# VH-VL binders against Ureidoglycolate lyase (DAL3): the designs that were tried, part 27

Target 1, 195 residues: Ureidoglycolate lyase (DAL3), of Saccharomyces cerevisiae (p32459)
Amino acid sequence: MVTVVAETLTKESFEEYGTIISPDEEISRMQNLEKGANQGTAIKLLQVSQVENKSTSKVPNWNLFRCFPQPHLNRVFTQGSNQAISHSIKVLEKHPCSTQTFVPMGRTSAEVAYLVVVAKEIGNKPDLSTLRAFTCLGNQAVTYGLGTWHAPMIVLGKEEHLDFSVLIYESLDPDRPEKDCVEEHYSDGDVCIII
Below, E stands for the ipSAE of ESMFold2; O stands for the ipSAE of OpenDDE; V2 stands for 0.75 times the mean of E and O plus 0.25 times the DockQ between their complexes.

## First folded at step 17 (VH-VL; framework fv_sotevtamab)

Design q1 (from p1 with heavy chain E54N; at its last read DockQ between E and O 0.71; V2 from the best seeds 0.75)
Fold by OpenDDE, last read:
Structure q1 (fold): chain C 195 residues (1-195), chain A 121 residues (1-121), chain B 112 residues (1-112)
Amino acid sequence: as target 1 above (195 residues)
Amino acid sequence: QVQLVQSGAEVKKPGATVKISCKVSGYTFTDYYMHWVQQAPGKGLEWMGRINPNDGGTRYDPKFQGRVTITADTSTDTAYMELSSLRSEDTAVYYCARDRGYKYGYAFDIWGQGTLVTVSS
Amino acid sequence: DIVMTQSPDSLAVSLGERATINCKSSQSVLYEDNNKNYLAWYQQKPGQPPKLLIYWASTKESGVPDRFSGSGSGTDFTLTISSLQAEDVAVYYCQQYWDTWTFGQGTKLEQL
């Protein structure tokens, strides 16, 4: 049995697993808030995250995910309870040949929007001793690195759903699914996240 | 217990169409891809195509693309291979073979007994 | 397409002696993530369908005698029969299943 307490997502804390786009962090690091883009109406920061492709596909896919919070998670946030909740992880997955980027749509930094659960690899399986969980804001995007083990997207909050634009290189070869995704399954309660 | 049983030998004229059946028993039909392999007399094995009985998805070798049609009937646990515009060169033994796939370690572990198709004028 | 080339085309070996069949793929069939070679060996006797001997390049199928072994990685593979038995006379095929499915041209193994 493995239990981990969720921590706040930051650029530094996620470096081992991939990269994030965290606007408030990026902007706070700027010495001068110069609106040098779009005729003085925008701040442009280059190369804030990286994607990688080792698949046979040369063109990435933009996929749409409409994710729904699980009932127990939705209830807790709806009721406004200050009590910590436990969430069981039943599967971890990795994409050996592509990074995967999740860009949340329609949320702000005002509240936590989703949960990221990641782990490093030992052999060809997740190393649960390295399991970490991050609460993510609505204006933060995450990119899982090549082969990074992660749970399927977990939406938090009181809203009915959260939409994500997802960037990934996929072979989409039904005959070789392991090129795109490998899964490791767990029994209920074996891997728990405290939120 | 697990076996693939194919239909009997066929004799066809050039230009005709042949349809061979492969009935499975002893396992869940939809859990495995079914492949078809051609073997001309005294020659090697040549992959023709495959079908996923679960969704009907097919893939064909370009050599046979346009002339071969692989289908599956889940109600009877039977796969079919239809080859049209037959030529003398199509004279061969045709095998169906089960593919274990990713879940079970791949490779063709179960084969039908083969069906001889003779194309002659 | 990945082309599979076997060598030799035919081989005659005395009973009790070692038989070696080689198979070369035009492209690697090794998947780096799982370190597995998508390569199989089949045995076919006259009038019979092929029989699976080896998969993942070196894993023996259930029921296959210990004298059979597969080795190799990437593009070069070998099927070895440590001590040829009379019942081993057959045609042997290698097969890659990394990118679609292709067979070698076959190697006819005869008793010397």
Scores: ipSAE 0.903, ipTM 0.952, lowest interface PAE 0.5, mean pLDDT 96
Fold by ESMFold2, fold request of step 20:
Structure q1 (fold): chain C 195 residues (1-195), chain A 121 residues (1-121), chain B 112 residues (1-112)
Amino acid sequence: as target 1 above (195 residues)
Amino acid sequence: QVQLVQSGAEVKKPGATVKISCKVSGYTFTDYYMHWVQQAPGKGLEWMGRINPNDGGTRYDPKFQGRVTITADTSTDTAYMELSSLRSEDTAVYYCARDRGYKYGYAFDIWGQGTLVTVSS
Amino acid sequence: DIVMTQSPDSLAVSLGERATINCKSSQSVLYEDNNKNYLAWYQQKPGQPPKLLIYWASTKESGVPDRFSGSGSGTDFTLTISSLQAEDVAVYYCQQYWDTWTFGQGTKLEQL
């Protein structure tokens, strides 16, 4: 019922849904590229992404996700190119009490490595009129904002998997799972991304 | 139609163990959590713990110092609560109770009739 | 742990009159995301198990008479019986289920 064409991940394009860590974009905008950190061997950029915590936990977790591409996505993708590959979204979820940061590990900076699908909220459900999808490079990380609806991470490319380090505050209350995650499910074909 | 039927009253000596059964009928046993609640004579209600009969997962109130063990037998649709190292302060009525989950506020909609356990020398 | 405190411990009310029972939690039981208060009310008559009256602070359980209502939010909650009937003589308990499950100490309601 809703179809969206994936677009290139940028700081501007993602700003309504959260923040990103995008090294090449950040560096390209700097006026001074002096290696002023680590005794002249690094460029340090401050506060490129923000985390928020409304959970009952005062200590965040770093979780590890090993994500696998589905067969139709186990191929090379190119930024800004519509290859007419359709992918159906079966679930969107949100984390009401924390931002969630995904940092990919093990892909090159020029490689399209994963797909991010996000929506804003209406009536405690995803607002599908705001649904957007982004192709992400192997050197880009994303931070979903508080309560941003998103699909589980979708891996693109020829590699066998993509690992993520994931930063999130979790209550981990086994009896009240809605404290950490709320899900909305869709039938096959109701929500589709063209990549 | 929905029923939680508990085993009968028991008299125990200090240091003994009691095991109370709660037999379920009228609904699918594995669909809902089962809770156990203590009520000492003339006193209020105290939550002891719960079990998810589907996977056997348990959670207990620390007040019972690990003396409580809750189990479920899905072949007989029966939950059990075992309280060990009994003390005179454990003299109480014990209830099993069902919660229906998030939609109904995790509140306890159906209770067993209660089992009196008397601990005396 | 969340401590639930009821007031009064006991009250007597004439038939047909309003009864009001208060319950206060030591911390908020309101979840802002779903706008629900994780609180229930129970009635217990002598020799019987508790009976669920209200969940989500204000939602009546099926079969509960219209004279029963729940109100309040956050840390302060009220059970109201608009017109007392003789069969309403019982002990009433509030319960939070935001973090584990904790009951108030109970309020004994008697006919005056």
Scores: ipSAE 0.646, ipTM 0.848, lowest interface PAE 1.6, mean pLDDT 93
ESMFold2, look of step 17: ipSAE 0.594; ipTM 0.836
ESMFold2 (binder alone), look of step 17: mean pLDDT 93; pTM 0.949
OpenDDE, look of step 17: ipSAE 0.787; ipTM 0.910
ESMFold2, fold request of step 20: ipSAE 0.628, 0.594; ipTM 0.847, 0.835
ESMFold2 (binder alone), fold request of step 20: mean pLDDT 93, 93, 93; pTM 0.948, 0.949, 0.949
OpenDDE, fold request of step 20: ipSAE 0.899, 0.898, 0.902; ipTM 0.951, 0.946, 0.950
ESMFold2, last read: ipSAE 0.634, 0.593, 0.606; ipTM 0.846, 0.835, 0.843
ESMFold2 (binder alone), last read: mean pLDDT 93, 93, 93; pTM 0.949, 0.950, 0.948
OpenDDE, last read: ipSAE 0.901, 0.902; ipTM 0.952, 0.952

Design q2 (from p1 with light chain W56Y K60R; at its last look DockQ between E and O 0.07; V2 from the best seeds 0.00; counts 0 for: pae O 3.2 > 2, placed apart)
Fold by ESMFold2, look of step 17:
Structure q2 (fold): chain C 195 residues (1-195), chain A 121 residues (1-121), chain B 112 residues (1-112)
Amino acid sequence: as target 1 above (195 residues)
Amino acid sequence: QVQLVQSGAEVKKPGATVKISCKVSGYTFTDYYMHWVQQAPGKGLEWMGRINPEDGGTRYDPKFQGRVTITADTSTDTAYMELSSLRSEDTAVYYCARDRGYKYGYAFDIWGQGTLVTVSS
Amino acid sequence: DIVMTQSPDSLAVSLGERATINCKSSQSVLYEDNNKNYLAWYQQKPGQPPKLLIYYASTRESGVPDRFSGSGSGTDFTLTISSLQAEDVAVYYCQQYWDTWTFGQGTKLEQL
């Protein structure tokens, strides 16, 4: 049985699992806030997240994920509650041949919008001693590194759904499903996140 | 006891169609892919195509020019391979073979006994 | 398509001697994530269907004698029979299953 407490997502805390796009974090580190792009109306930051492809596909997919929150997770944001919630993870998966980037759409930057659960690998399975969970703001995107074990996206909040734009290289070959995704399944209570 | 039992030998004229059956027993038909393999007399093995009996999805070698049709009947646990517009070079033994798939390590672990098709005028 | 080429086309070996059959693929059949080569070896005796000997390049199928072994990785593979028995006279085929399915042309193994 493994239980971990969710942490706030930051670049440093996530660096062993992948990269993130975290605008407020990036801007807060800058000495120069000059709006030098887009005819003087934008600040451009280069190469904030890393994409890799070890598949034979030369063209990535932009997929749309419409994700729906589970009822017990509604409590996380109701009336500013300080009550911890336990959430059981039923599956961890990896994409061996590509990074995978999730960009949320439709939530405010001040809103915790989703939960990311990740682990490193041992013996071609998740290393649960490295299991971590992160609460992510509506303006933060996550890129899972090559072969990073992760839970399917977990949506938080009261809205009916949260859409993600998802970038990944996929073979989509039904004859060799392991090229795109490998899964490890868990019973209720084996892997738990405290939110 | 896992077995693949194929229909008997056939003699056909050029331009005809042959349909070979492969009846499975001893395992769940829909859990495994079924492949068809051609072997001309004195020649090597050539993959023709496969079917996923669960959803009926097929994949074929382009060499057979749209002449091959592979089907599965889950009510009788039987796979079929139909080869149309027969030519003399289609004279061969035809095998069905089970593929273990990702979960069990792939490879063709069980083969039917083979069906000789002779195409002659 | 991945082309599979075997060598030699035929081989004559005395009983008790080592037999070696080579198979080369036109591109790698190694899946680095699971470190497995998607390659199989089959034995076919006259009048019989092929019989699976080895899968994932080096894993013996159940019931296959220990004298059969597979080795190699990537594009170059070898089937070895450490001490030939009379019953091993057959045609041997390699097969890749990394991208569709293709067989080598076969190697006929005969007793000297």
Scores: ipSAE 0.516, ipTM 0.803, lowest interface PAE 2.2, mean pLDDT 91
Fold by OpenDDE, look of step 17:
Structure q2 (fold): chain C 195 residues (1-195), chain A 121 residues (1-121), chain B 112 residues (1-112)
Amino acid sequence: as target 1 above (195 residues)
Amino acid sequence: QVQLVQSGAEVKKPGATVKISCKVSGYTFTDYYMHWVQQAPGKGLEWMGRINPEDGGTRYDPKFQGRVTITADTSTDTAYMELSSLRSEDTAVYYCARDRGYKYGYAFDIWGQGTLVTVSS
Amino acid sequence: DIVMTQSPDSLAVSLGERATINCKSSQSVLYEDNNKNYLAWYQQKPGQPPKLLIYYASTRESGVPDRFSGSGSGTDFTLTISSLQAEDVAVYYCQQYWDTWTFGQGTKLEQL
């Protein structure tokens, strides 16, 4: 049994597993707003997240994910409970040939919107000793590094759903599905996240 | 004693399907992954796939993907490998092998005796 | 996929002499966090299934004679038989189990 406590997503805390797009964090680190765009009406920051492709596809896919919070996760946010929640992870997946970027849509930095659970790899499976969980704000995007093990997206909060634009290179070869996604399954309670 | 005992030799026609069994004894079936390995006559070892008997999770080599199905019956401590659309090239000895996994250092430490499958017209 | 390449394909060694088999992986099988190489060596005699000799590149399996040893790290590995015995005539395979499971093509070790 492995249990980890979710921590706040930051650029530094996630760097071993991938990269994040964290607008407020990025802007706060800017000393000079010199990188103006759109005639001074925007700030442009380049290469804020790292994308990698080892798939046979040369063009990434933009996919749409509409994710729903699980009932136990939704209830705690709607009822305003301050009690910690235990959430069981049943599957971790990896994309061995592509990074995967999740960009939440329609949420703000004022709310915790989703949970990411990640682990490094060891011997063709997730290294649960490196398991970490992060609470993510509504305006933060996550890019899972190449081969990073992660749980399917876990939506938090009181909202009915959360939409993600997802960038990934996919071969979509039915004869080689493992090139796009590999899964490792766990029994209920084996891997728990405290939120 | 820990051992894997496989089913007997098979002779099949091209296009047919073969299903080989691997019965385990001497250890907890669900504690270890079970792999299947193909070895054509006079050739090397080739990994086909594996199953986690605990949850039924499988992984396959792309070469066999779509034709191979690995299953596990926890009630009988038996793993199965089914290979469909048999070709002459599928003539080989097939081995089941136990994977020690993370806890015990991985590698295939216990092997079945092998099952010869002959595919001929 | 990680490709495993052994060398030589065949080797003839006199009894009592050292036998050396090399294995190269197309990418590193070293796990940086625990500094272990996910590499195994197997021995296969005619009509028998493979037998595990070495795992984690250098750890000898229980019951394996001391004359067998594994070395190497990253992408280059070596199986050494310090003093060849008659019963050591077999085909030897290296295997990585870091990313999927792939075997070398095998090395046939014969007695000279």
Scores: ipSAE 0.119, ipTM 0.710, lowest interface PAE 3.2, mean pLDDT 92
ESMFold2 (binder alone), look of step 17: mean pLDDT 93; pTM 0.947

Design q3 (from p1 with heavy chain D61A; at its last look DockQ between E and O 0.08; V2 from the best seeds 0.00; counts 0 for: pae O 4.4 > 2, placed apart)
Fold by OpenDDE, look of step 17:
Structure q3 (fold): chain C 195 residues (1-195), chain A 121 residues (1-121), chain B 112 residues (1-112)
Amino acid sequence: as target 1 above (195 residues)
Amino acid sequence: QVQLVQSGAEVKKPGATVKISCKVSGYTFTDYYMHWVQQAPGKGLEWMGRINPEDGGTRYAPKFQGRVTITADTSTDTAYMELSSLRSEDTAVYYCARDRGYKYGYAFDIWGQGTLVTVSS
Amino acid sequence: DIVMTQSPDSLAVSLGERATINCKSSQSVLYEDNNKNYLAWYQQKPGQPPKLLIYWASTKESGVPDRFSGSGSGTDFTLTISSLQAEDVAVYYCQQYWDTWTFGQGTKLEQL
C-alpha cells in the first residue's frame, strides 16, 4: 500500500513530471521578459509549457473533458470539516507518444479545482516510489510529460463539474491503441491520496 | 515446486477461437504477472500480452490487440489466453510465462510447457 | 516499439571456444534512476520452452553455469559463453522489458 499526501502544485514541484501553466507564478517572475501585447492591454508570455510529439500525427487534437467530482471529493460536503480525505487511485495511465495538457475552464485562482497524481516510469509500470499528488488551482494548467504516468483527472471543489480543454497528439489507430494510452490498474486501497 | 501447466494441443479452423489455460502451482498466483508468448514453427518468440492477476490489469501487443483476451481466475490459480479470428499464421506454440516483476528482477523465470495450436482449413 | 536486433542470426563454434552473441535495442533500456538495464537472455532448446539465463543484462539466473555471462548497457548487449559445451547448442534470445516486452529474432548457436 502506497499513501501520498497531496501538495500544492508549483512550477518547481512538478518539473520532474511535466510542465504547468501557472499564471500567478509566471507573472510574479516577470522581471526579465515583460512583453506587452494588444497595445498594452495584455501580457504575453511565450512557451510557458512544453509540448512534445512522438506520434504519427502531425496535428494535435483539442479535446473537451467534462469531469465530475466523486461524491467524497465534493467540497460541498466537506467544507465544514477539517478532516483529511482519502482517495483511492484505481488506474494510472500514460501517453507514450505525446504530452497531454489540461487547461481548466471557467475557474479562478481562488479555488482548488482538481487533483493531479503522477509517477515516473520503471519497467513498464509506474514507479510508485515516485508517486506525488498535487492540488491545482482553477487557473492552473498541467502538461504531463511524455510517458509520465498519471491518474485520470480528479475534480475537486463545490462545482458540479469542471471542464478541461485538452491538447494531445493522437494517432487514433484502433489497431494500436497503446500508442495513445497505456493503463495500469490497481486494487482499491493500494494507492491512496490524502487530500 | 513452481510450475506452469498448460492445456493440451488444439486444432482449429480459420475464423474460430481458441482458449488456452495455464495453471500455476508452487507460488502465490497474484504475486506475479503472467505473460503469453507466441512462437510460430521455426520462428522466434513474440510477446502477446500479460495480466496482473492481482488487479486484472492487462497489456497487449499491438499485433494481437483486438483479437487476444487474457484473463485470470484467482480461485483456481489459472490464467487464460483467448485468441479469436484465427488465421493460418496463428499456427504456433503458445507459452505462458511468469514475470518476476520489479521486486525480484523481472524477466520470465518460469515457463509453461507450451500449447500447440494448429489452424487449418 | 523497442526493436531488438541480434547478431549474428546463426553461428557455429567449436567445443571449448568462446561464443559471442550481440543484441541491440532501438532505444535505451537503461533506467537512469537505478542504473539498471532491463534486458534478459534466454536459452531455448528444441521442443522446450525458453530458459532464463541472464536478467538485468548481467545477473545470472540461479543454476546457470559460470561460463555464461551478460554484459553491455544502454542499447548494446552481449551474451558470452566462455567455453562452449555440447549442451549449449540452442537458440538464444535477448529480451527487453523496459517498454513492453520484445524479443530479438534469436541466434542459433551450433557446434562446429
Scores: ipSAE 0.024, ipTM 0.670, lowest interface PAE 4.4, mean pLDDT 92
Fold by ESMFold2, look of step 17:
Structure q3 (fold): chain C 195 residues (1-195), chain A 121 residues (1-121), chain B 112 residues (1-112)
Amino acid sequence: as target 1 above (195 residues)
Amino acid sequence: QVQLVQSGAEVKKPGATVKISCKVSGYTFTDYYMHWVQQAPGKGLEWMGRINPEDGGTRYAPKFQGRVTITADTSTDTAYMELSSLRSEDTAVYYCARDRGYKYGYAFDIWGQGTLVTVSS
Amino acid sequence: DIVMTQSPDSLAVSLGERATINCKSSQSVLYEDNNKNYLAWYQQKPGQPPKLLIYWASTKESGVPDRFSGSGSGTDFTLTISSLQAEDVAVYYCQQYWDTWTFGQGTKLEQL
């Protein structure tokens, strides 16, 4: 049995698992806030996330995920507070040959919108001693690093669903599904997140 | 006892079609992929394609794409390979073979006895 | 696709002596994530279907005599018969299954 408490998503806290796109965090760290792009109407930030491809495909897929909150998660959550809501993780998965970027669509920056659960690897399985969970705002995107174990998307909040635009390189080899995705399954209660 | 039993030898003219059967016994037909392999006289082995009998999904080698059709009949536990527009270079022994998936390698552990197809004018 | 090249094309070996057959792939067949080489070896006697000897490059199939072994990684692989018996006279094929399935051209092993 492993239980972890969800924490606030930040660039630093997530760096062992991948990269994130966190606009308010990026802007707050800039020394100079000049609107130097788009004819003076935009601030352009370069190289905010890293994608990698070890698959045989040179063309990435943009997939669309419509994700639905489970009933006990269909409520308002607040960043940085413990709600004492328990959620059991049934599956962790990894993509050995590509990073995977999830960009949420349709939630405000002030709204806690989803939960990211990640682990590093030991012996070709998730290393549950490194298991961490993060509450994510509606304007934050995550890029899972190569081979980072993660739960399928977990939506939080009162809306009926949350859509994600997903960037990933996939081999799509029907005969070797292990090239694109590896799964590890858990019984109810074995891996729990407190949100 | 696992067996793959193929239909008998055939003689065909150029431009004809041949359909070879491979009847399965001793295991659950839908649990494993079935492959077809060509071997011309005195030559090596060449993969033609495969079928997943569970859902009927197929994949073909580029050399045979468009001329080969692989099917499976789960009511009779029989796979079929149909090769059309036959040419003299299609004279060969044709094998069906089972692959048992990732856990034991995608290699071919059980083979049919082979079916000789002779294409002559 | 991945081309498999065997050497030699033919080999003559005395009974009781060691036989070595090599196989080279045009691309690596090692998947580093699972540390497996997607390679097999087969034996074929005249008038018979091929018989699986080795899968995952070095794992012997059930019922294969101990004198057979497979080794190598990445692009270079070897089938070894430690002490040749008369029944081992056959053609031997390597096969990759990393991307589709392709066979080497075969190596004919004869008794010297």
Scores: ipSAE 0.506, ipTM 0.800, lowest interface PAE 2.2, mean pLDDT 92
ESMFold2 (binder alone), look of step 17: mean pLDDT 93; pTM 0.949

Design q4 (from p1 with light chain T100I; at its last look DockQ between E and O 0.08; V2 from the best seeds 0.00; counts 0 for: pae O 5.1 > 2, placed apart)
Fold by OpenDDE, look of step 17:
Structure q4 (fold): chain C 195 residues (1-195), chain A 121 residues (1-121), chain B 112 residues (1-112)
Amino acid sequence: as target 1 above (195 residues)
Amino acid sequence: QVQLVQSGAEVKKPGATVKISCKVSGYTFTDYYMHWVQQAPGKGLEWMGRINPEDGGTRYDPKFQGRVTITADTSTDTAYMELSSLRSEDTAVYYCARDRGYKYGYAFDIWGQGTLVTVSS
Amino acid sequence: DIVMTQSPDSLAVSLGERATINCKSSQSVLYEDNNKNYLAWYQQKPGQPPKLLIYWASTKESGVPDRFSGSGSGTDFTLTISSLQAEDVAVYYCQQYWDIWTFGQGTKLEQL
């Protein structure tokens, strides 16, 4: 049994697993805010997340994910409980040939909107000793690095759903689905995240 | 005693499908990955794919382009490898092999005796 | 995929002499966190399935004679037979199991 306590997502904390797009964090670190875009009405930051492609596809796909919080996760936020909750991870997946970026849509930095669970690889399997979980704000995006094991997106909060724009290179070869996604399954309670 | 026992030799025509079985004994079937390895006559070992009998998860070598299907029957402790659209080049000995996994140091420690598949017109 | 390349393709060694087989991986199979090399060596005799000799690059499988040894780290590995015996005539394969599973092309070891 592996239990991990979720921690706050930051650029530094996630470096081993990928990159994040964290607007407030990025802007706060800017030394020269005078570099405006759009005639001074915008701030442009380049290459804030790293994308990698080892697939046969040269064009990434923008996919849409509408994710729903599981009942136990939704109820905690709707009822305003301060109790820690345990969430069991049943599957970890990786995309061996592409990074995967999740951009939440329609949420703000004022709320914790979703949970990411990641692990490094060891011998073609997730290394659960490196398992980490992060609570993510509504305005933070996550890019899983190439080969990073991660749980399917876990939505938090009281909202009915959370939409993600997802960037990924996919071969979409029905004969080779593992090129796009490899899964490792776990029994209930084997891998638990404390939120 | 831990052993893997494979089904007997097969003779197939081009375009046909072959299904080889690998029955395990002496250990818990679901505790180890089961791999399949191809070896053409006089050639080297080529990994084809594996299955995790515990969850049914599979991985395949890209070169087989979906022609291979690996399955596991936990009720009979038997793994299967099915190869479709057979070609003459598929003439080979096929091995099942147990993967010890992380806990026991990985590597393929137990092998089946091999199954010869001959594809000829 | 990680490509495994053995050298030489064939080797003839006199009885009692040292046999050395090399294996190179196209990328490192060393896991930095545990400092283990995900590399195995197999012996295959005619008409038989492969037999595991070495795993973790240098750990001998149970029952393997002391004259066999594995060494190396990262991308370069070596199987050594300190004193060749007649029963050692076989084809030897290296294998990485860090990312997927791939074998070297094999090295045929013959007796001079």
Scores: ipSAE 0.023, ipTM 0.630, lowest interface PAE 5.1, mean pLDDT 92
Fold by ESMFold2, look of step 17:
Structure q4 (fold): chain C 195 residues (1-195), chain A 121 residues (1-121), chain B 112 residues (1-112)
Amino acid sequence: as target 1 above (195 residues)
Amino acid sequence: QVQLVQSGAEVKKPGATVKISCKVSGYTFTDYYMHWVQQAPGKGLEWMGRINPEDGGTRYDPKFQGRVTITADTSTDTAYMELSSLRSEDTAVYYCARDRGYKYGYAFDIWGQGTLVTVSS
Amino acid sequence: DIVMTQSPDSLAVSLGERATINCKSSQSVLYEDNNKNYLAWYQQKPGQPPKLLIYWASTKESGVPDRFSGSGSGTDFTLTISSLQAEDVAVYYCQQYWDIWTFGQGTKLEQL
C-alpha cells in the first residue's frame, strides 16, 4: 500500500516530473513588472514550459479532454487542506516519446480544479517511492516530462466537468500502442491519495 | 490444437478476383490479429496486410493497397483475403498467419497451410 | 518502409558445423523505452508454411531446439545454428515488426 497527501502545485515541487505554467507564481517572482507586450497592455513571459518530442511525428496534436469528477470528488476543495477525502488510483500511464501539456479551460484562478498524480520511473515501471499528488488551480497548466508516470486527469470541484486542451506528439501507430502510451494498473487500495 | 485452415488452390484469368478463406479453430478468433502473406514462386515472403477480427479494422502494405480487401466473419471464425485485378505476377502461395501481440513480439506463431493461386490465360 | 537485407543468399554447411545467417535493417528496430528489438526469425521448408523460431531478436519460441539462437541489436542481427542437423536444411527469413511488417529476402541453408 502507498498513500500520499496531496500538496499545493508549485514550480519547485513539480520540477522532477516536468514543468508547469503557473502565472501567479511567475509574476510574483519577477523583480520588475514591465508591460512591454501587446502595445503596453501585457506582460510576456518567455519559455515558461518546455515541450519535447522523440516520436516520429514532427507536428503535435491538440487533443480535447472532457473530464468528469467522481462523485466523492464533486465538491469544493481548498489549497492546503488534506486528510478529508481518499481517492484510489487504478492506473498510471506514461508517454515515452513526448511531453504532454494539459491546459484547463473553464475554471478560475481561485478554484482548485484538478488533481495531478505523478511518479518517476524505475525499471520501466512507476517508482512509487517518488509518488506525489498536487492540487491544481484553474489557471495552472501542467507539462509532464518525457516518460513521467501520471494518473489520468482527476477533476475536483462542484462543476459537472472540466475541459482540457492537451498538447502531445503522437505516432498514432494502431499496431504498436506502446509507442505512444504505456500503462501500469493497480488494485483498489494499493495506491491512494488523501486530498 | 490451434489451426488455421485455408481454402483450396485456385486458377484465375488476368483481371479476375480471388477470395481465400482462413478458418480458425482452437482459440478465440477475436483475440488476435490475422495477417496475410504472399510468396511468389522462387521469391520470399511479402506482408500484404492484417485485420483485427474484433472490430474489422484493417491495415495494408502500400504495394497492395487498393487491390486487397481483408475481412473477418466472427460468426464462422473465418478470415478472408480478396485480391482483385489479378495479374500473372500475382501467381503465388498465400498464407494467413496469427500474431500473438506485444508479449510475443507481434511475430506470426501459427500459419495456415497456404493457398496456391495461379493466374494464367 | 524498413528494408531487411540478409546475407548470404545461400550457404552450405556440413552436419555438426556452425551456420551463421545475418540480417540488416535499413533503420533501427530497437525501441529504447522497452529495450526490445522488434525482430523475428522463421524457418521454411519446401512445401510448408514458415515456422517461427525467434522473436524479440533473441527469445526462442517454445519447442525450438537449443542449437538455434538469435543475437544482435538495432540494425544488425544474427541467427546461429551451433551444430547443423539434417532437418535444419531450409530457407530462413528475418522479419521486422517495428513499422508494419517486412521480411528479409531469405537465406537458403544447404547441407554440404
Scores: ipSAE 0.643, ipTM 0.850, lowest interface PAE 1.7, mean pLDDT 93
ESMFold2 (binder alone), look of step 17: mean pLDDT 93; pTM 0.948

